# Ledger of designs, part 29: VHH binders against Radical S-adenosyl methionine domain-containing protein 1, mitochondrial (RSAD1)

Target 1, 237 residues: Radical S-adenosyl methionine domain-containing protein 1, mitochondrial (RSAD1), of Bos taurus (Bovine) (a5d7b1r34to270)
Amino acid sequence: APGSQRAALYVHWPYCEKRCSYCNFNKYIPRGVDEAALRRCLVIEAQTLLRLSGVRRVESVFFGGGTPSLASPHTVAAVLEAVAQAAHLPADSEVTLEANPTSASGSRLAAFGAAGVNRLSIGLQSLDDTELQLLGRTHSARDALQTLAEAQRLFPGRVSVDLMLGLPAQQVGPWLRQLQGLLRCCDDHVSLYQLSLERGTTLFTQVQQGALPAPDPELAAEMYQEGRAVLREAGFR
Below, E stands for the ipSAE of ESMFold2; O stands for the ipSAE of OpenDDE; V2 stands for 0.75 times the mean of E and O plus 0.25 times the DockQ between their complexes.

## First folded at step 20 (VHH; framework vhh_7n9e_1)

Design FF3 (from EE3 with S54T; at its last fold request DockQ between E and O 0.88; V2 from the best seeds 0.83)
Fold by OpenDDE, look of step 20:
Structure FF3 (fold): chain B 237 residues (1-237), chain A 121 residues (1-121)
Amino acid sequence: as target 1 above (237 residues)
Amino acid sequence: DVQLVESGGGLVQAGGSLRLSCAASGFTFSDHYMFWGRQAPGKGREWVSGISSTNLIRIYASSVKGRFTISRDNAKNTLYLQMNNLKPEDTALYYCTRVTSDSSGYRFDYWGQGTQVTVSS
């Protein structure tokens, strides 16, 4: 079918090192991933969609899903090369990769850059160690900040961070302080995500059993509104 | 018989959201790439988004990037299009299309009847 000559591509990485307590996505935690097979699949599918669509120019590529930073830089490079073979991928195209702090060493981040990534989205989620533990994250706030600093060094002005709100027992004041602290270290984009309790998750069960308090939707709403105001005031979109 | 049935269209104000569904039957849905397309008044058909059979790769026209999200549930034989921040220029008949593969390559071979999406300013 005829269509746009310009397109954005999303590449899903279906694996994580560990399931987050809140995540109900169909993600796999394999011991051994046949990454070569996955790489081949990604390459074929990317090229197939590009050719079917008749796209001539790819404006952006986004590596997301589970933990794309677990992919080898070689896999990322192979996909980008495949894209460039099927369509024009100009140097000014945005190529973003989601990364978790635990899987984002400086050398690895640099390797992603060399592979063609030019923007990072860091899944910090929180700058509170208790909250991070509650979420099932394996990195500390310190690790997160270290990763952020390294990311910014390698990708100046092109590092986005994710921060969650509406966690059990979370309060507006402390959360805003987290956000304000984060903004002192961030210079590109901050994404706010409200926690959604999903059936079948560890966090859902904990709340249902009374081990954790239920998130307060009113507090979450307040966090979101105040957070957006803080971001706007700080010049963030 | 291969069937694609779209639903979820309607009238919405600019900035609003709609979620389209495409119910597939008569074939192994999980084996096929799928696309959403649209036809605006006085314009030809154009694709807006595509998704691989494995759900690993998704493609979006630049005009809908960041606003539309394509997804699929292979267990339910259903294709989805979440449309956010709709604009008047998004007004069109939206249809889903199946991609088939044979010795000659990939092609579109079936289309749904479409669902009308109208975005008012």
Scores: ipSAE 0.869, ipTM 0.966, lowest interface PAE 0.3, mean pLDDT 93
Fold by ESMFold2, look of step 20:
Structure FF3 (fold): chain B 237 residues (1-237), chain A 121 residues (1-121)
Amino acid sequence: as target 1 above (237 residues)
Amino acid sequence: DVQLVESGGGLVQAGGSLRLSCAASGFTFSDHYMFWGRQAPGKGREWVSGISSTNLIRIYASSVKGRFTISRDNAKNTLYLQMNNLKPEDTALYYCTRVTSDSSGYRFDYWGQGTQVTVSS
């Protein structure tokens, strides 16, 4: 069909190493993944969508979904090669990969760079070990900071991070100190987002059963407002 | 009978959001790639976003990148388009379309009637 000559592509990696206590968009954590079959599927589907759309130039490719840093760099390379065969993929196109600290060793990050990735999005969520455990993350705050430092060394000026707010028992002051500490080691972008309790998650069940207090939406709003102010004063957004 | 029924359009101010739905029936929805397209008054049709049958690959026209999100729920036979930060130039009839395959390749073979989106300044 006729339409836009330029496009952005999103590649969804379907697997996580562990289901997060708050996340409901990936419910499948298989053992024994046949990555060669998945790689073939990703290649065929990317090429098919590009041919159907008539796109001549791909401006960006985003590897997201579950935990894309669990993918082989060979799979990332194969998808990017397939895109370049079906359309123009300029060397300056933004190629982003979402990574988590548990699966993103420096050698793996470098291999993703060699495969064609030129920007990272690091899912930190928190720099507090208790909060990370509450969220079901498999990494510590120390792991997160080590990964961030290595990512920035390999992708200078091209690493974004996130920080979650509105967690049970969170307080504005300690959270703002966490954000301020993070800003001292960021080189691109920081995203703030509020916890949403989704049915079917461990965290929802714990709150429902009274094991954890319900998040306070008015406190979360205050945290967001104060967090945005800190970001603005530091020269972000 | 193959049927694609769009809904969720309407009048919205610039900067607003709408969520379009496309209810599919009469075929195995999970076997098909799907696209959203649009047609502004007096203009040709253009695609805005596409999604593979497995949900593994999604494509966005540059004009809607970062503002529109395509998704599907194969259990409910429904395709979605979340439209954020709408602009007057997004005003159009929005339709979903089915992709089918045969020995010659992939092609569009069915279009819904569409749902109108009007974005006022």
Scores: ipSAE 0.771, ipTM 0.928, lowest interface PAE 0.5, mean pLDDT 85
ESMFold2 (binder alone), look of step 20: mean pLDDT 82; pTM 0.807
ESMFold2, fold request of step 21: ipSAE 0.768, 0.767, 0.758; ipTM 0.931, 0.925, 0.923
ESMFold2 (binder alone), fold request of step 21: mean pLDDT 82, 81, 82; pTM 0.808, 0.804, 0.808
OpenDDE, fold request of step 21: ipSAE 0.867, 0.868, 0.866; ipTM 0.966, 0.966, 0.966

Design FF4 (from EE3 with S101T; at its last look DockQ between E and O 0.94; V2 from the best seeds 0.84)
Fold by ESMFold2, look of step 20:
Structure FF4 (fold): chain B 237 residues (1-237), chain A 121 residues (1-121)
Amino acid sequence: as target 1 above (237 residues)
Amino acid sequence: DVQLVESGGGLVQAGGSLRLSCAASGFTFSDHYMFWGRQAPGKGREWVSGISSSNLIRIYASSVKGRFTISRDNAKNTLYLQMNNLKPEDTALYYCTRVTTDSSGYRFDYWGQGTQVTVSS
């Protein structure tokens, strides 16, 4: 089958540090992980898909899924080497890694850079410790800010972050102040995610049982619109 | 008796979204790499996106990067394609295809009938 000579790759890291209270996406926690076996599987599968597709040029690689920053930089390097052996991987290709503040120390971030990563996506979610606890995150707001500062130093102009809105009891003003403070630490992209209550999560159960108030959809819509205005004024999209 | 049955196509305005499904039966779905391809009238077939059997590696044609997401549910024997920010150029018959392996490597060996996606201006 003829097809595009150029492609983007997505590499799904299957493990999280801890399962988040709101996410059904990744169920795997790193216990008993045979990373060498996983690395071999990633290498073989990347090369196989590239050969099947007939791609000659890989324009981007995205390391996502659970918590890709839990992968050793050696695994990231091995995958990128395998891609470069199967197709052309230009030096200026976008190579993005999703990172959590807990697992993304400055030395680890630098090692990911040496492995070939040139863009970071930081799973921040919030700069409020109560909200982080609600979301089941394992880091503090202080940890998140330290990670963002290191990321910006190591990957200037190539750090994106996310910020969640529509959490129980969240208010527009304080949330906008979080966003405005975040713009000091991000110079590429800010994603605004509305909380979605998924069945089977801890957060859904707490709202269903009345332990937490239901999120207010009109308030979330206002937060999104005001947040987009702040991003546009600062030159983000 | 291998079967690949696509669904979820339809008419959508530019900028809209569709989610395609491919129901697989008659083989061990989790052992196979899968691709989505498409064919516009009067044009050749082209691949759009592929996914490894383990779900760990996914590939996207440059023209759909950032707009399309391939996924699979091995417990339900179903392949998916989430298509966002659709453009008139995406108008085509979309089909899923199975990859098999032999002593000389991997190859495509089965294709579904496809589901029509039409994107109006």
Scores: ipSAE 0.758, ipTM 0.920, lowest interface PAE 0.5, mean pLDDT 84
Fold by OpenDDE, look of step 20:
Structure FF4 (fold): chain B 237 residues (1-237), chain A 121 residues (1-121)
Amino acid sequence: as target 1 above (237 residues)
Amino acid sequence: DVQLVESGGGLVQAGGSLRLSCAASGFTFSDHYMFWGRQAPGKGREWVSGISSSNLIRIYASSVKGRFTISRDNAKNTLYLQMNNLKPEDTALYYCTRVTTDSSGYRFDYWGQGTQVTVSS
């Protein structure tokens, strides 16, 4: 079918090192991933979609899903090369990769850059160690900030961070302080995500059993509104 | 018989959201790439988004990037299009289409009847 000559491509990485307590996505935690097979699949499917669509120019490529930073830089490079073979991928195209702090060493981040990534989205989620533990994250706030600093060094002005709100027992004041602290370290984009309790998750069970308090939707709403105001005031979109 | 049935269209104000569904039957849905397309008044058909059979790769036209999300549930034989921040220029008949493969390569071979999406300013 005829269509746009310009397109954005999303590449899903279906694996994580560990499932977060809140995540109900169909993600796999394999001991051994046949990454070569996955790489081949990604390459073929990317090229197939591009050719079917008749796209001539790819404006952006986004590596997301589970933990794309677990992919080898070689896999990322192979996909980008495949894209460039099927369509024009100009140097000013946005190529973003989601990364978790635990899987984002400086050398690895640099390797992703060399592979063609030019923007990072860091899944910090929180700058509170208790909250991070509650979420099932394996990195500390310190690790997160260190990763952010390294990311910014390698990708200046092109590092986005994710921050969650509406966690059990979370309060507006402390959360805003987290956000304000984060903004002192961030210079590109901050994404706010409200926690959604999903059936079948560890966090859902903990709340249902009374081990954790239920998130307060009113507090979450307040966090979101105040957070957006803080971001706007700080010049963030 | 291969069938594709779209639903979820309607009238919505600019900035609003709609979620389209495409119910597939008569074939192994999980084996096929799927696309959403649209036809605006006085314009030709254009694709807006595509998704691989594995769900690992998704493609979006630049005009809908960041606003539309394509997804699929192979267990339900259903294709979805979440449309956010709709604009008047998104007004069109939206249809889903199946991709098939033969000795000649990949092609579109079936289309749904479409569902009307109207975005008012």
Scores: ipSAE 0.868, ipTM 0.965, lowest interface PAE 0.3, mean pLDDT 93
ESMFold2 (binder alone), look of step 20: mean pLDDT 81; pTM 0.801

Design FF5 (from EE3 with S101E R107Y; at its last look DockQ between E and O 0.86; V2 from the best seeds 0.83)
Fold by ESMFold2, look of step 20:
Structure FF5 (fold): chain B 237 residues (1-237), chain A 121 residues (1-121)
Amino acid sequence: as target 1 above (237 residues)
Amino acid sequence: DVQLVESGGGLVQAGGSLRLSCAASGFTFSDHYMFWGRQAPGKGREWVSGISSSNLIRIYASSVKGRFTISRDNAKNTLYLQMNNLKPEDTALYYCTRVTEDSSGYYFDYWGQGTQVTVSS
């Protein structure tokens, strides 16, 4: 066999509820999604890649991209069934789904669990409502915390979250307070990642036009260093 | 004429990063699944990562999971491989390869010449 018999699979859900002000995954938010056609495409493409690779075991599946929690749990189940038919998918393999607070109610999260998901990655980005609005997110800080609590109840020890730094006008002190508040609610992993201005996004245009100040890379570096220190002191990796 | 031209290789220290590109021409790039493969000195070829024509499904060999990211830009007819946390065992000639379909199914039918990646410790 010309390569690994074991693999990880990434499934890209192509749609968001609203276009993020900083993301360039697509140029528009389509209405009237034909999910049955998308489901068939995902199934066929997953099986084709698995057969071409000669993989006999899939060790993990990650549902990412736009907003995967907008997918029907039936679509997630269909993809996982297709993977299991084309290769061995162990019952304890890591199956992760990225979720946003507005599409991840407790009943939907439970349905994703029934479909085969066993780990969540919650796209919080911020616990400040002004920052969420700047990022074009459709959820409030309250929505984010409610979703996190529901996720932790349904997936104890298997929920990761992210927090963004380096936003225009963001300050170290207030941001560190967000992080510290988040740590009281987390039970797995916290990711810190820096905003990158992408050409063609609303946020890039607003900075270019002077409607928002340019992100400060030295401030972002300080935020990252201080944030890592807070995570280490709290015992996070 | 079909061409696949890799670039972006080089010499890096362990733990470093490289971004490989594969420029495609002479066919409708967006119709084809694509893979990155590699061949280390004295070893056989092995696949590293693959991506569907629609960009919806990506696969990674277990040895590169979490370190390598495959992507494509169908408007620019270009396939990419972002390689992070490189290890000496990643030293190899990296090539992209095209998948095509006939009555028997899908198969690999064209390979680029490759770009050398050397990871020193």
Scores: ipSAE 0.762, ipTM 0.929, lowest interface PAE 0.5, mean pLDDT 84
Fold by OpenDDE, look of step 20:
Structure FF5 (fold): chain B 237 residues (1-237), chain A 121 residues (1-121)
Amino acid sequence: as target 1 above (237 residues)
Amino acid sequence: DVQLVESGGGLVQAGGSLRLSCAASGFTFSDHYMFWGRQAPGKGREWVSGISSSNLIRIYASSVKGRFTISRDNAKNTLYLQMNNLKPEDTALYYCTRVTEDSSGYYFDYWGQGTQVTVSS
């Protein structure tokens, strides 16, 4: 079909090292995953869509989904090369990769940069160890901050972070303090995500069984409003 | 017979949201790439978003980047387009189209009747 000659591409990585307690979408990376086969599929599909669309210029590429940072830098490079073969991928195109702290060593992040990534989205989710445990994350707040620092060193001004709100038993005051703390070391973008309890997840079951209190939608709303205000005041979009 | 039936269109104010659906039948939906396209008044057809059969790759026209999200449920034989922060310039007849492959390569071969999306200022 005719249309735009400029496009954005989204690349989904369907695997995670561990399923978060709140997530029902992603799969564990099983032993023996054939990443080469997946890489081939990604390359073919990316080129196919680009050719079908008649796109001449790719303005952005986003690697998201489960945990894209678990992909080999070689896989990322292969996809980007495939994109560049099918269309113009300018040097100023935004190439973003989602990363979790547990899979984002300095050397690995640097390798993604070398592969063509020029922006990182770090899935911190929380700077509270109890909350991180509740979410099923395997990294600590300390790990998260270390990852953020390293990311910022390698990708200055091009690191966004994700912070979750509306967790069971979470309070507005402590959460705002987390956000404020995060803003002291963040210099690009902060995304706020409200927890949604999904059937079939560990967290859903825990709340249903009374092991955890149900999230308070009013508190969540307050967090979101106050959080947005804090971000705006701090000059964040 | 191959069928593509769009729904979910309507009148919405600028900044509003709509979710379009495309119900597919008469073929193995999961084997095909799918696209959303649109035709605005006085303009030609243009694609807005595409998705691979595996759902691993998605493409968006620059004009809808960050506002539209394409998805699919192969179990339900349904293609979706979540449209957020709609603008008057998004007003158009939106249609889904199937991609097929033969010895000559990939091409579009079926189109739905479309669903009207009107965004008021």
Scores: ipSAE 0.869, ipTM 0.966, lowest interface PAE 0.3, mean pLDDT 93
ESMFold2 (binder alone), look of step 20: mean pLDDT 82; pTM 0.813

